# VH-VL binders against Protein-tyrosine-phosphatase MKP1 (MKP1), part 4

Target 1, 143 residues: Protein-tyrosine-phosphatase MKP1 (MKP1), of Arabidopsis thaliana (Mouse-ear cress) (q9c5s1r149to291)
Amino acid sequence: ECSKVADHIYVGGDAVAKDKSILKNNGITHILNCVGFICPEYFKSDFCYRSLWLQDSPSEDITSILYDVFDYFEDVREQSGRIFVHCCQGVSRSTSLVIAYLMWREGQSFDDAFQYVKSARGIADPNMGFACQLLQCQKRVHA

## First folded at step 4 (VH-VL; framework fv_unasnemab)

Design v42 (from v01 with light chain A50Y)
Fold by ESMFold2-Fast, scan of step 4:
Structure v42 (fold): chain C 143 residues (1-143), chain A 121 residues (1-121), chain B 107 residues (1-107)
Amino acid sequence: as target 1 above (143 residues)
Amino acid sequence: EVQLVESGGGLVQPGRSLRLSCTASGFTFGDYAMDWVRQAPGKGLEWVAEIRSKAYGGTTYYAESVKGRFTISRDDSKSIVYLQMNSLRTEDTALYYCTRERWLQYYFDYWGKGTTVTVSS
Amino acid sequence: DIQMTQSPSSVSASVGDRVTITCRASQSIRSYLNWYQQKPGKAPKLLIYYASSLQSGVPSRFSGSGSGTDFTLTISSLQPEDFASYFCQQSYSTPYTFGGGTKVEME
């Protein structure tokens, strides 16, 4: 399922990433592929791709890339675009980046941003390491 | 303060190999994607290859004209990016520039002075 | 691959002139277009990124505009140091491609 989890942000898994019709029907213009080591950039002639190599592991460092991702999301929004963010199943990696963005942009707490994303995509569940990193980032971006 | 210094260019015969190096200083090398861009004598710019930072997978990308012949690599401990050029052709004759790219931000913000590669019999 | 067509290939101008250079993409690239300046014997220098964002340290007489397929670089009042070649480049997708260049030369 391709879930609209924020104003210009959609989340899904590999099944949606492979389906050009679903992506076009949702008006997607940009794709952030969180699993470049597993999934190729399927439709490079149709969408603007950026790829990350994120492992769904508590030891993976997402903090180092957050501001680059935020800049990209803002760039897409400024262009009136729509971004599809995906990993393998759209549960942890992709949703963690969107939660972080909402915390940064809206000044939301981790819990508020997570509940907002979860209300749009029920399977959203950042791994414990990602949740911990975002809670640490909450203090940094609000201090 | 950012400096990129290319080396390894020269005159080489068709079919042979050459390795270019680019030594970076003045920034945290490992945070940036690095690219090679070339310019044939009196011609325009042609993008050749990109290598992303380890945080973005360390993935490599190539122009169609060099796929299978050129290999881009990096050594973050030495702040060097390399371009291994195999099976060289006369049309590979160019000034080769090393460039720094801010990945996800999409531009080449610093360039070296370039190193000249001449492929001739 | 995305083809970039740049025009004119050359333009003769005088100090104080307004100079415009255009770049056209073979498909929509949104705003993922950059402009570079290259002086004779020197490496290219970034002027504009994301179609209209001025790189730090670049004089304000340089500006970029456009989105989709049509883009323009404008030099509002040409200075002696601006006689150079200018190149557009799309960063929408790899392979990145450059326009053919525009040489701005003294009349």
Scores: ipSAE 0.234, ipTM 0.754, lowest interface PAE 4.6, mean pLDDT 89

Design v43 (from v01 with light chain S53R)
Fold by ESMFold2-Fast, scan of step 4:
Structure v43 (fold): chain C 143 residues (1-143), chain A 121 residues (1-121), chain B 107 residues (1-107)
Amino acid sequence: as target 1 above (143 residues)
Amino acid sequence: EVQLVESGGGLVQPGRSLRLSCTASGFTFGDYAMDWVRQAPGKGLEWVAEIRSKAYGGTTYYAESVKGRFTISRDDSKSIVYLQMNSLRTEDTALYYCTRERWLQYYFDYWGKGTTVTVSS
Amino acid sequence: DIQMTQSPSSVSASVGDRVTITCRASQSIRSYLNWYQQKPGKAPKLLIYAASRLQSGVPSRFSGSGSGTDFTLTISSLQPEDFASYFCQQSYSTPYTFGGGTKVEME
């Protein structure tokens, strides 16, 4: 349930976020909590937390936060850290941010990045609004 | 030019309330987290409260010393952040600074000149 | 809560001196440490963020180093405008906490 998507990025849900042992065993140093209104920062003394309040709703605007999230992912990478990105089930919110990062960093299309993430985490499924926003971001890069 | 202007400070008796305001200009206010940091006379800095942008949930965080008594809020249409201070104590006497926060590193890159709050009989 | 211990509380120095200020966190904060300068009667000014990154407009004589629990701010050649108080601040987690400050005074 804790899926390694890239060298420094892991994705999961609340069950993993509550499990200090799984987090420690995977070498996690940083946590991006996408659901701060549901899940607290369980282990503040053990991990560096950054929290977002993202609703799993097609009307939620993720575009405005993407570069802040990318900066955080890059900061973790530069520190030789490992980040665990989570929402409630690790299906839509957390996976959408990781898909966006791969599109930006690797120059991948939405479809390629999504398939890559889905191959590491089979339940990955961004909601329709998130998928549309990421497709728009893809078009802007090539416009 | 980024500017932060605090107001609302004054002399109040213990147990009373005050509301501080900070008017921001020169940047897209709604994109930034805003904080209050205080400094008692002749003492060091103490972080008081944070409110994140609506994109980050508009979430609020407080120092333990003010939890349950102080409320931070914002009005993005007016570019104002507020600090509602209830049940004031003599220990709350300080110069209160409004600060702009960068999310990733959580550093305070711009500060107002502060507004003085004195809690005394 | 993360406690920040700063030393020394004051230092007397002359123009041209190298000044070193230290800050210790009660637990690892990785590189999430900021340094501020405060002159009498004025608001604090950001000097360094992420332990070692110099804020734009800040003179290169200021430098920061360290990671984990031990951090240092260095002023390589003190100038007249550098006589001020300096504060470290951890940005690892809320509540954000400041060191007690170091006053750099003219000898």
Scores: ipSAE 0.254, ipTM 0.736, lowest interface PAE 3.9, mean pLDDT 89

Design v44 (from v01 with light chain R30S S31R)
Fold by ESMFold2-Fast, scan of step 4:
Structure v44 (fold): chain C 143 residues (1-143), chain A 121 residues (1-121), chain B 107 residues (1-107)
Amino acid sequence: as target 1 above (143 residues)
Amino acid sequence: EVQLVESGGGLVQPGRSLRLSCTASGFTFGDYAMDWVRQAPGKGLEWVAEIRSKAYGGTTYYAESVKGRFTISRDDSKSIVYLQMNSLRTEDTALYYCTRERWLQYYFDYWGKGTTVTVSS
Amino acid sequence: DIQMTQSPSSVSASVGDRVTITCRASQSISRYLNWYQQKPGKAPKLLIYAASSLQSGVPSRFSGSGSGTDFTLTISSLQPEDFASYFCQQSYSTPYTFGGGTKVEME
C-alpha cells in the first residue's frame, strides 16, 4: 500500500514502486529509492529519481545522510511536488528516513514521530540500529 | 580551499588506454560524488561519468558514448578519483575536467583545470 | 536521454546591456537545471543551481528562472568580466546533459 505520511511524503515498498498507476494516482512527482542495489528506477521518464544504497542492518549508518535527505524533501515540498520514499517492504529503511524528517521539521521526539508514521503505515518498524541512531540524534539540536 | 588537480592526459593512438587521476584537497573527499566532464576542442561540455560516495552506494554512471570502455573509480584514502579509458577513439579527444558534485541537486560546484587527451595516429 | 537546446548560440552585447539566454529541455525536468560560465582558457564556474538559486560569490546581476521545460538565464547589466560562454545543464537524471552553449561577445 502507498501510505500518505505528510502532505508531500508517501511511503511504500517495491510493489508500489513497480506500479505506475498507483504512483500517478497519488500525484507522485519524485521518488527516493532507498534500495538502489535491489530495485531499479522503474519509470525514469515519468518521475524524478534519487537512489540510496541502504542495508536493513543495525550497523548501517543513516546519520551521515539525514540532512541531504531533509534537503531533498524540502526541495520537493518547495516545488509543490510529492515524493514516494521506498525500500523493499516499506518497513524499516524508508520509514526511518521519514521519522527522522518529522523529528527535524516538527521538533517531535523519536517516539512521537514513530507513532505518527505508524498511524499512517501500521507495518512501520525501524530496525534497532536505526532507532538507536535517531534517539542519539534527538539529543542533538535538530536531529 | 577546495582544489581538484587532474593528471594523466597525453597523446595516444586509437585503440590504446590511458588512466586519468584527479587529486582532491580542502574538503572531506569521501562525502562527495565525483564526476568527469569533457570538452572537445572548440566544442561544448559533455558529461562522461559519475561515482557516488559510499554513503550513497558508491554507484557509477556513464554516458552512452563511453559505456563499456571507460571505468570511473575512487580511492578515498588518497582522495583520488580515476577514469580508466580503454579502446580510445579519435572522438575521445578532449580536455577532461574533474568535478565535485553535490549529491542531492547534482550540480558541479568545483572544477579542476583539466587534463588534455589527444587520440590520433 | 534528455536533450537540452540552448539559444542563442551567440549574442553581441555592450557593457550595461541586459542579456537573456534560454534553455529548453526535451521533457520536464522540474527545477533541476544549472547554469555555468566559462571564460576562454578556463574551467567552467557554477553560477546558478536548481533553476534560480545563486551560487555564493556570484554577482546578483545574474538570475535564473523557469521550470518544467523552459529556462532563462538573465544578466541584468552586463559587465566587462561577463563576456564568456554560458552553458545550461539538466540534473534531473543521468546521463546529465548540457546545452550547446551561448557565447556572449563584445559588440
Scores: ipSAE 0.232, ipTM 0.757, lowest interface PAE 4.0, mean pLDDT 89

Design v45 (from v01 with light chain S31N)
Fold by ESMFold2-Fast, scan of step 4:
Structure v45 (fold): chain C 143 residues (1-143), chain A 121 residues (1-121), chain B 107 residues (1-107)
Amino acid sequence: as target 1 above (143 residues)
Amino acid sequence: EVQLVESGGGLVQPGRSLRLSCTASGFTFGDYAMDWVRQAPGKGLEWVAEIRSKAYGGTTYYAESVKGRFTISRDDSKSIVYLQMNSLRTEDTALYYCTRERWLQYYFDYWGKGTTVTVSS
Amino acid sequence: DIQMTQSPSSVSASVGDRVTITCRASQSIRNYLNWYQQKPGKAPKLLIYAASSLQSGVPSRFSGSGSGTDFTLTISSLQPEDFASYFCQQSYSTPYTFGGGTKVEME
């Protein structure tokens, strides 16, 4: 399912990413593909794409790309666009980036941001390495 | 201190090949997309090719004028980006700049001094 | 391809003058427009990105404005070191394209 987690941010998996009608029906204008090595940019003529190559592994470093992702989310918001963020199942990679954004943007703790996202998308479950990295970010940036 | 140092330019005959290299230092090379931009003598700037970081797909993009002839690649362990130029034409004569690209807005925040490629018979 | 039309091709100016350079895209590029300065014999240097964001270390006399198709670079009070060529560049989509350039010359 395509889950609305913020006014301009939607999360899902590959099943939604390859369904043009559900993307159009949700008013999506931009897509952040977190799994470019697995999923192609399905509808390049219809949406603006940005792709990342993120492994769903505790050893993957997501902190190095967080501020780039935040800038992109803000850019889409300022354009009055709607971004669909996806990985394979919309469980760990895509949800981790959105959780991080809420921590940064709204000043939420990891737990609060995670529960907020989980309330919009029940299957949200960052892998332990991503969770630990975000907790580190919380301590350092006071978000 | 961010530095980009191009090398490999020279005088070559039409139809031959040349490989340019750009050695980067002073930043985490693997986190950035890298581009080649050229400038013919007394003319303006022309974007040639882009290669994104591994986190952003390692995807390559080319100007239509060089598609099929030029190949951009990178070696993150050595902090080098390459431009392999095949089937060179006289109109490829230019100063070739290596640039670092910022993700999101795709602007070029640092440029090397360039390496000169002259294609003539 | 998105074509970038830059004007004027050259301008003669004196120190203290206000200089305005314009750039027009053949289609809407939102705010994906960047400005570069190039001094004779040197590589280009980033001045402005995202249409209006001043790059760190660039003097505040430089400013950018515009969105969509029409963009402007302004130098509020020209200094001796500002005599150079200026180029706009769209980064909305590949192939990235540059304007033809504007040479700011001493009168």
Scores: ipSAE 0.000, ipTM 0.567, lowest interface PAE 11.3, mean pLDDT 87

Design v48 (from v01 with light chain S91H)
Fold by ESMFold2-Fast, scan of step 4:
Structure v48 (fold): chain C 143 residues (1-143), chain A 121 residues (1-121), chain B 107 residues (1-107)
Amino acid sequence: as target 1 above (143 residues)
Amino acid sequence: EVQLVESGGGLVQPGRSLRLSCTASGFTFGDYAMDWVRQAPGKGLEWVAEIRSKAYGGTTYYAESVKGRFTISRDDSKSIVYLQMNSLRTEDTALYYCTRERWLQYYFDYWGKGTTVTVSS
Amino acid sequence: DIQMTQSPSSVSASVGDRVTITCRASQSIRSYLNWYQQKPGKAPKLLIYAASSLQSGVPSRFSGSGSGTDFTLTISSLQPEDFASYFCQQHYSTPYTFGGGTKVEME
């Protein structure tokens, strides 16, 4: 249930976030909690936490936080760390941030990045508003 | 120029309450997490509490020694961070510093000069 | 909680000496270690962050090294203004914890 989507990025839901053994067995060092208002930082002394308060709603603005998230992923990578990114079910919020990162880092289109993440985690499905925001980001970069 | 100015310290009896304030200037306050770090007379540094920026949920964190007694809060419109201290104990006697950090800056780059809290009968 | 053990507690040194201070974490904190200098009556001042990055305005005689659990702060040629207390601090996870401090005193 804990999906490896890149060398240093893992995605899952609250069930994995609550399971210290799974996190330790996958070598996780950092956790990005996308749902801080729902899920607490379960193991504060064991992992480096960053929390976001993202609603799984088409009206939620993820564009404003993308570069901060990208810097965090890059910081973890440069330290040879492994980050676990989660929301409640690991379907929309957490996967959208990872898709955005791959678009930015690899220069991939939204569709290519989404298919790549979906190949590692079949339930990945950004909500329509998140997908639209990422497509708009793609158009700005390519224009 | 970045400035952090603490206030609200004083002499207080055990079991009482005190509220500390830290007024920030010279930077975009809302982009930063704010922390309180204390130092007992002649002793080392002890981290007390953190409040993240509201853009990242405004989440709060506390040292075990103060959980349930202290509350950190912020007012971004006034660029002030607060530390409400309840049920004070003699071991809370310390100089209390205000400091800042960003989302991805894992260090305290600017500190105020501190405000002294003495808990004594 | 992550315990930070700092050694020595104090060291007597002369101007021009090389001074080393060690900090040990009870578990891996990767590179999330900072060093602060504190002079009597003053607030702490950031010297080194991310184990080895020198803060702007800090003299190059200060350097940091290490990763994981073992870290060192080095002052290559001690100056009169360097007589102070030094603290390491982990920023890997809350609660953030400090070492017990090292007082660098004139011999």
Scores: ipSAE 0.164, ipTM 0.744, lowest interface PAE 4.5, mean pLDDT 90

Design v49 (from v01 with light chain S93D)
Fold by ESMFold2-Fast, scan of step 4:
Structure v49 (fold): chain C 143 residues (1-143), chain A 121 residues (1-121), chain B 107 residues (1-107)
Amino acid sequence: as target 1 above (143 residues)
Amino acid sequence: EVQLVESGGGLVQPGRSLRLSCTASGFTFGDYAMDWVRQAPGKGLEWVAEIRSKAYGGTTYYAESVKGRFTISRDDSKSIVYLQMNSLRTEDTALYYCTRERWLQYYFDYWGKGTTVTVSS
Amino acid sequence: DIQMTQSPSSVSASVGDRVTITCRASQSIRSYLNWYQQKPGKAPKLLIYAASSLQSGVPSRFSGSGSGTDFTLTISSLQPEDFASYFCQQSYDTPYTFGGGTKVEME
């Protein structure tokens, strides 16, 4: 349910986002809520929240926010924190951002980063529009 | 270079309305949150309102002192952020700054020179 | 709302002095604290963000430290252009709140 995809990055859905015990047990300090229009910031006094309003639609533009997300992930890491990144199911929106981060930071291709995330979270499946945007970004962010 | 230019300030009577504008240049305006921060004569800084970009919900936030009276809005095609101020009070008298907000840390990295609003009878 | 208490309200100092300004939050804000400088008649300028990160173009004599509720801005060797007001600001949660300010004035 709550999948560890890097030392400082965890991915899940709304069920985990609502479960303070699971979040605390995994040492989560920061939460990136990708679906602010659906899910509130459940435990604002316990965690640091940042919220995005991303539609799980091929027409949604994630490219414009990627570097802001990367900066956020890096800042949390530098603080020795742990980020929980979530959308509704932890399938497309949250996983797409983490895949992009691994491509950028570790010099991985889209396929390699996607497979890495999928090995940690089997249901990871970016929508076609997100996959296309990340493939195009591969030429700019790391290739 | 990043530039923010405020306009629309002036002298206005209590209970009246005034609209401030801030024209931005030198960056991709639609990707940033924009804020208004005010400073009463000889006093400190007070955050007034924030508007986020579409990707961050396009949501608006207000200081309690202005809720229900002020409305922040933006026109990304013109790179302008607005502050519509209704039911003005003498305590709204201040220099109003437009500022660009960095989403990650919520700090104000660029500020305009400000536009003065004086509410007096 | 998160209240920011800044001290001192003013400090008299000479060129070359080490100046320390403190800021206290009414609750933990982790490292989400920013420092701004404002010269008379001018807009505020960002000096430090995320408690300790120096903004590009800001002289290295400025430094920030702290986390949680207690924060410090230090000017290691005061220069003539540093006589100004300084404000802290928490960015942990809305409404964003500023400290009352500290005026650094010539002794």
Scores: ipSAE 0.059, ipTM 0.686, lowest interface PAE 5.9, mean pLDDT 89

Design v50 (from v01 with light chain T94Y)
Fold by ESMFold2-Fast, scan of step 4:
Structure v50 (fold): chain C 143 residues (1-143), chain A 121 residues (1-121), chain B 107 residues (1-107)
Amino acid sequence: as target 1 above (143 residues)
Amino acid sequence: EVQLVESGGGLVQPGRSLRLSCTASGFTFGDYAMDWVRQAPGKGLEWVAEIRSKAYGGTTYYAESVKGRFTISRDDSKSIVYLQMNSLRTEDTALYYCTRERWLQYYFDYWGKGTTVTVSS
Amino acid sequence: DIQMTQSPSSVSASVGDRVTITCRASQSIRSYLNWYQQKPGKAPKLLIYAASSLQSGVPSRFSGSGSGTDFTLTISSLQPEDFASYFCQQSYSYPYTFGGGTKVEME
């Protein structure tokens, strides 16, 4: 399932990442691969790739990369591109980055951004460590 | 405030090895990809190698001309990036620059002054 | 590999002139193009990234435009400190490649 979360952001898992037709049919131009140590950049000549090595573990630090990810999403938007963000199943890693972006971009609380993403993609479920980090980011931004 | 200082260049004979170092200061080194770019005397710029941050896999990339001979590595505890150059050729003669790359935006925002490598008999 | 063709290789200009440099990619690189300035004996300096974004601290007389395969760097009113070499660079795919450079020299 390739879920449209924003005008320029789509989320999915490895099954979609391997399917060039579904990526092309959704107008995808850029791909953010959150699991570079598991999944290769399948179609390098067709899409612009950026890869992260994120473990789906509560101890993984996503806070250090958030603003770089936000800048990249904004760059894609300014180019009138569409980005596909994926991990293995599109449940925790990829959805956490998109939730964080919506919190930053729209000024939403973690709960509001998470519910919005979950409405577009029912299986979205950030691990506890990622959720905790995003809640801490919310406190810092809205302090 | 950001500084990149290259060292390790010199005159070396073909077939030998040399290791370049670049010491970084003024920023959180581990958050950035680091690259080496070279410039032969009177010529243009040639990208040589990149190493991504460990958070982004620590993956390495090389220009075809140096693949198999050069190895890029980093020590985040010391804020140093290295370029190990083996099997040197006369065409490797150049000024070697260390540069900081904004990983997701892919541009070189800071450059060192460079270190000169001359490969000659 | 993506080849970057830069033109002209040199241009003679006077202070106050409008200078235009072009860069062409052998295949589409979208907007993943950067421009650098290099003065004799010095390291390159970033001027523009993502084809049109001006780096902080760079004078507004510098501007970039283009997307896909054709890109332009413009200096609207050349100043004495602008006599230098200029290089474009694609960051769309590895290996990263630079244009051959354009030397802007005094008339």
Scores: ipSAE 0.006, ipTM 0.608, lowest interface PAE 9.0, mean pLDDT 88

Design v51 (from v01 with light chain T94W)
Fold by ESMFold2-Fast, scan of step 4:
Structure v51 (fold): chain C 143 residues (1-143), chain A 121 residues (1-121), chain B 107 residues (1-107)
Amino acid sequence: as target 1 above (143 residues)
Amino acid sequence: EVQLVESGGGLVQPGRSLRLSCTASGFTFGDYAMDWVRQAPGKGLEWVAEIRSKAYGGTTYYAESVKGRFTISRDDSKSIVYLQMNSLRTEDTALYYCTRERWLQYYFDYWGKGTTVTVSS
Amino acid sequence: DIQMTQSPSSVSASVGDRVTITCRASQSIRSYLNWYQQKPGKAPKLLIYAASSLQSGVPSRFSGSGSGTDFTLTISSLQPEDFASYFCQQSYSWPYTFGGGTKVEME
């Protein structure tokens, strides 16, 4: 379903992304679609959409993408909005972006941020390639 | 110095096609989304199309009035964004602007001077 | 589609006047509202983004305010170079839509 993983961040899959009433009932104002090549922006006239086509990339590329995502999450927070972040199942790509944000914002390790997100959404499981990229980002912050 | 230079406009009969080009310089073109916005003579502004950077999928978006007729594309190696305009109608007559778009708030921070498209018989 | 209604469609003013232009969205757009200035024969120029953020290089006499559905652009002391058309634009959801414009003209 639609999992609250942080104060202003909710995570789910395509089933929730297709359901306008669930999104409205949770007070969602913004949507980050991590799989724009698979799932369309269902309610373009009702929500502020940003879409990503997430693929495994060199560390340089993910760094650039993550900073844009962090800026978007902070912008939503500063406006007292609520963002729904989704991929197809809300398991890997969407949860990885939220994990990265918590690492950056709270200064958490990958493991700590991952366990925090997993406690709110039990199916959270970043793919191995994405996990490796986040661990590389962790080294950058602490260096 | 950021510059956007449009070209390719002209006078065409209804049903024909034109391809507009916008050559960018002075910034890392591949990092930005690019848009086309048009303005009919003496009228207001109308958003036409957007193409995102390849890092964000190179996704394209179109106004309903042009969907199926216009195609936006980009060539990052040349720093050019294109607008292929097919099945042109008299109501497509306008000055066409190329704009650079910021990811976060979707504002158009730089605009070209525009290229004029006139569709008449 | 989100409709953007600007008022007035035109206003006559003198140098030194305080000018206000309003923009109303048909539904809440939070703070995703931009203002552009267009002089005759020229391309639009960004003045204000995110409802109230002044674009670099734009004089401080320009300011924006509002959130949700009602927004205002204010020119605190009109200068000769400010006689132009002004457009609001929402960037909350697609398709992006512009207001009909407000022409600020000399009396």
Scores: ipSAE 0.026, ipTM 0.661, lowest interface PAE 6.6, mean pLDDT 86

Design v53 (from v01 with heavy chain D31S)
Fold by ESMFold2-Fast, scan of step 4:
Structure v53 (fold): chain C 143 residues (1-143), chain A 121 residues (1-121), chain B 107 residues (1-107)
Amino acid sequence: as target 1 above (143 residues)
Amino acid sequence: EVQLVESGGGLVQPGRSLRLSCTASGFTFGSYAMDWVRQAPGKGLEWVAEIRSKAYGGTTYYAESVKGRFTISRDDSKSIVYLQMNSLRTEDTALYYCTRERWLQYYFDYWGKGTTVTVSS
Amino acid sequence: DIQMTQSPSSVSASVGDRVTITCRASQSIRSYLNWYQQKPGKAPKLLIYAASSLQSGVPSRFSGSGSGTDFTLTISSLQPEDFASYFCQQSYSTPYTFGGGTKVEME
């Protein structure tokens, strides 16, 4: 249920987010909570938390936060940490941020990054608005 | 050209209230967390309160010494962060700094000059 | 709460000296440690963030090291403008806490 989608990045939903044993067993050190309005920071004394207030809606603006999120993922990697990124079900919000990071970090196309994430977590499915925003980011960076 | 300008400090009697303001300019205010840090005369630094940007929940955090008495808030349309200080105590006497916080690493990259709050009879 | 212990509380030094200031956290804070400089009558200024990253505009004679619980700020060759107080600060979790400060004084 807790999917390793990159070397230092794990993705899941609320069920994993409130299970301290699963998080500890996977060596998680940091948590990015994409749904702060629904899920609290369950174990603040055990993990380093950062929370976002993302709606799973095509009208939500993820572009404005992408570089802050990338910097955080890089910070965790440089510390030899492991980050757990979650939303309610680990389908759209959390996976979209990880797809964006792989596009930026590895210079991958949206399709390649999405396929990579989907191979590790079969239910990954960014909403239409997130997909469009990431495709626009691809054009700005690579064209 | 980042600037933070604090105001609202002064001399006040114990048990009374003061509201501090910090007007920001030179950056996209709504994208940053804002904090208040105080320094008592001749002493070190003490973090007081934080308010995150709306994209990061707009959540507020307080030092235990001020919890229940102080309230941090922000008005993104005016680029102002506030600190409402109720039930003031003599130990609240300090120079109060407004700071801009980078969400990623939680460091305070810009500070205002501070506004002095003196709580005495 | 995470307690930050800073040492020494003061150090007397001359221009050209190598100055070392240490900071210890009561628990692991990974690399979430920042260093600030404060001159008399002035607001603090960020020098180093994330334990070892130099803030833009800060002279290269300043460096930070450490991770976990033990951290060091080094000034490789002290200049006249470096006589000031220095504070460490953990940013791992709220409440954020500062060290007691180190005053670097002219010998």
Scores: ipSAE 0.050, ipTM 0.690, lowest interface PAE 5.8, mean pLDDT 89

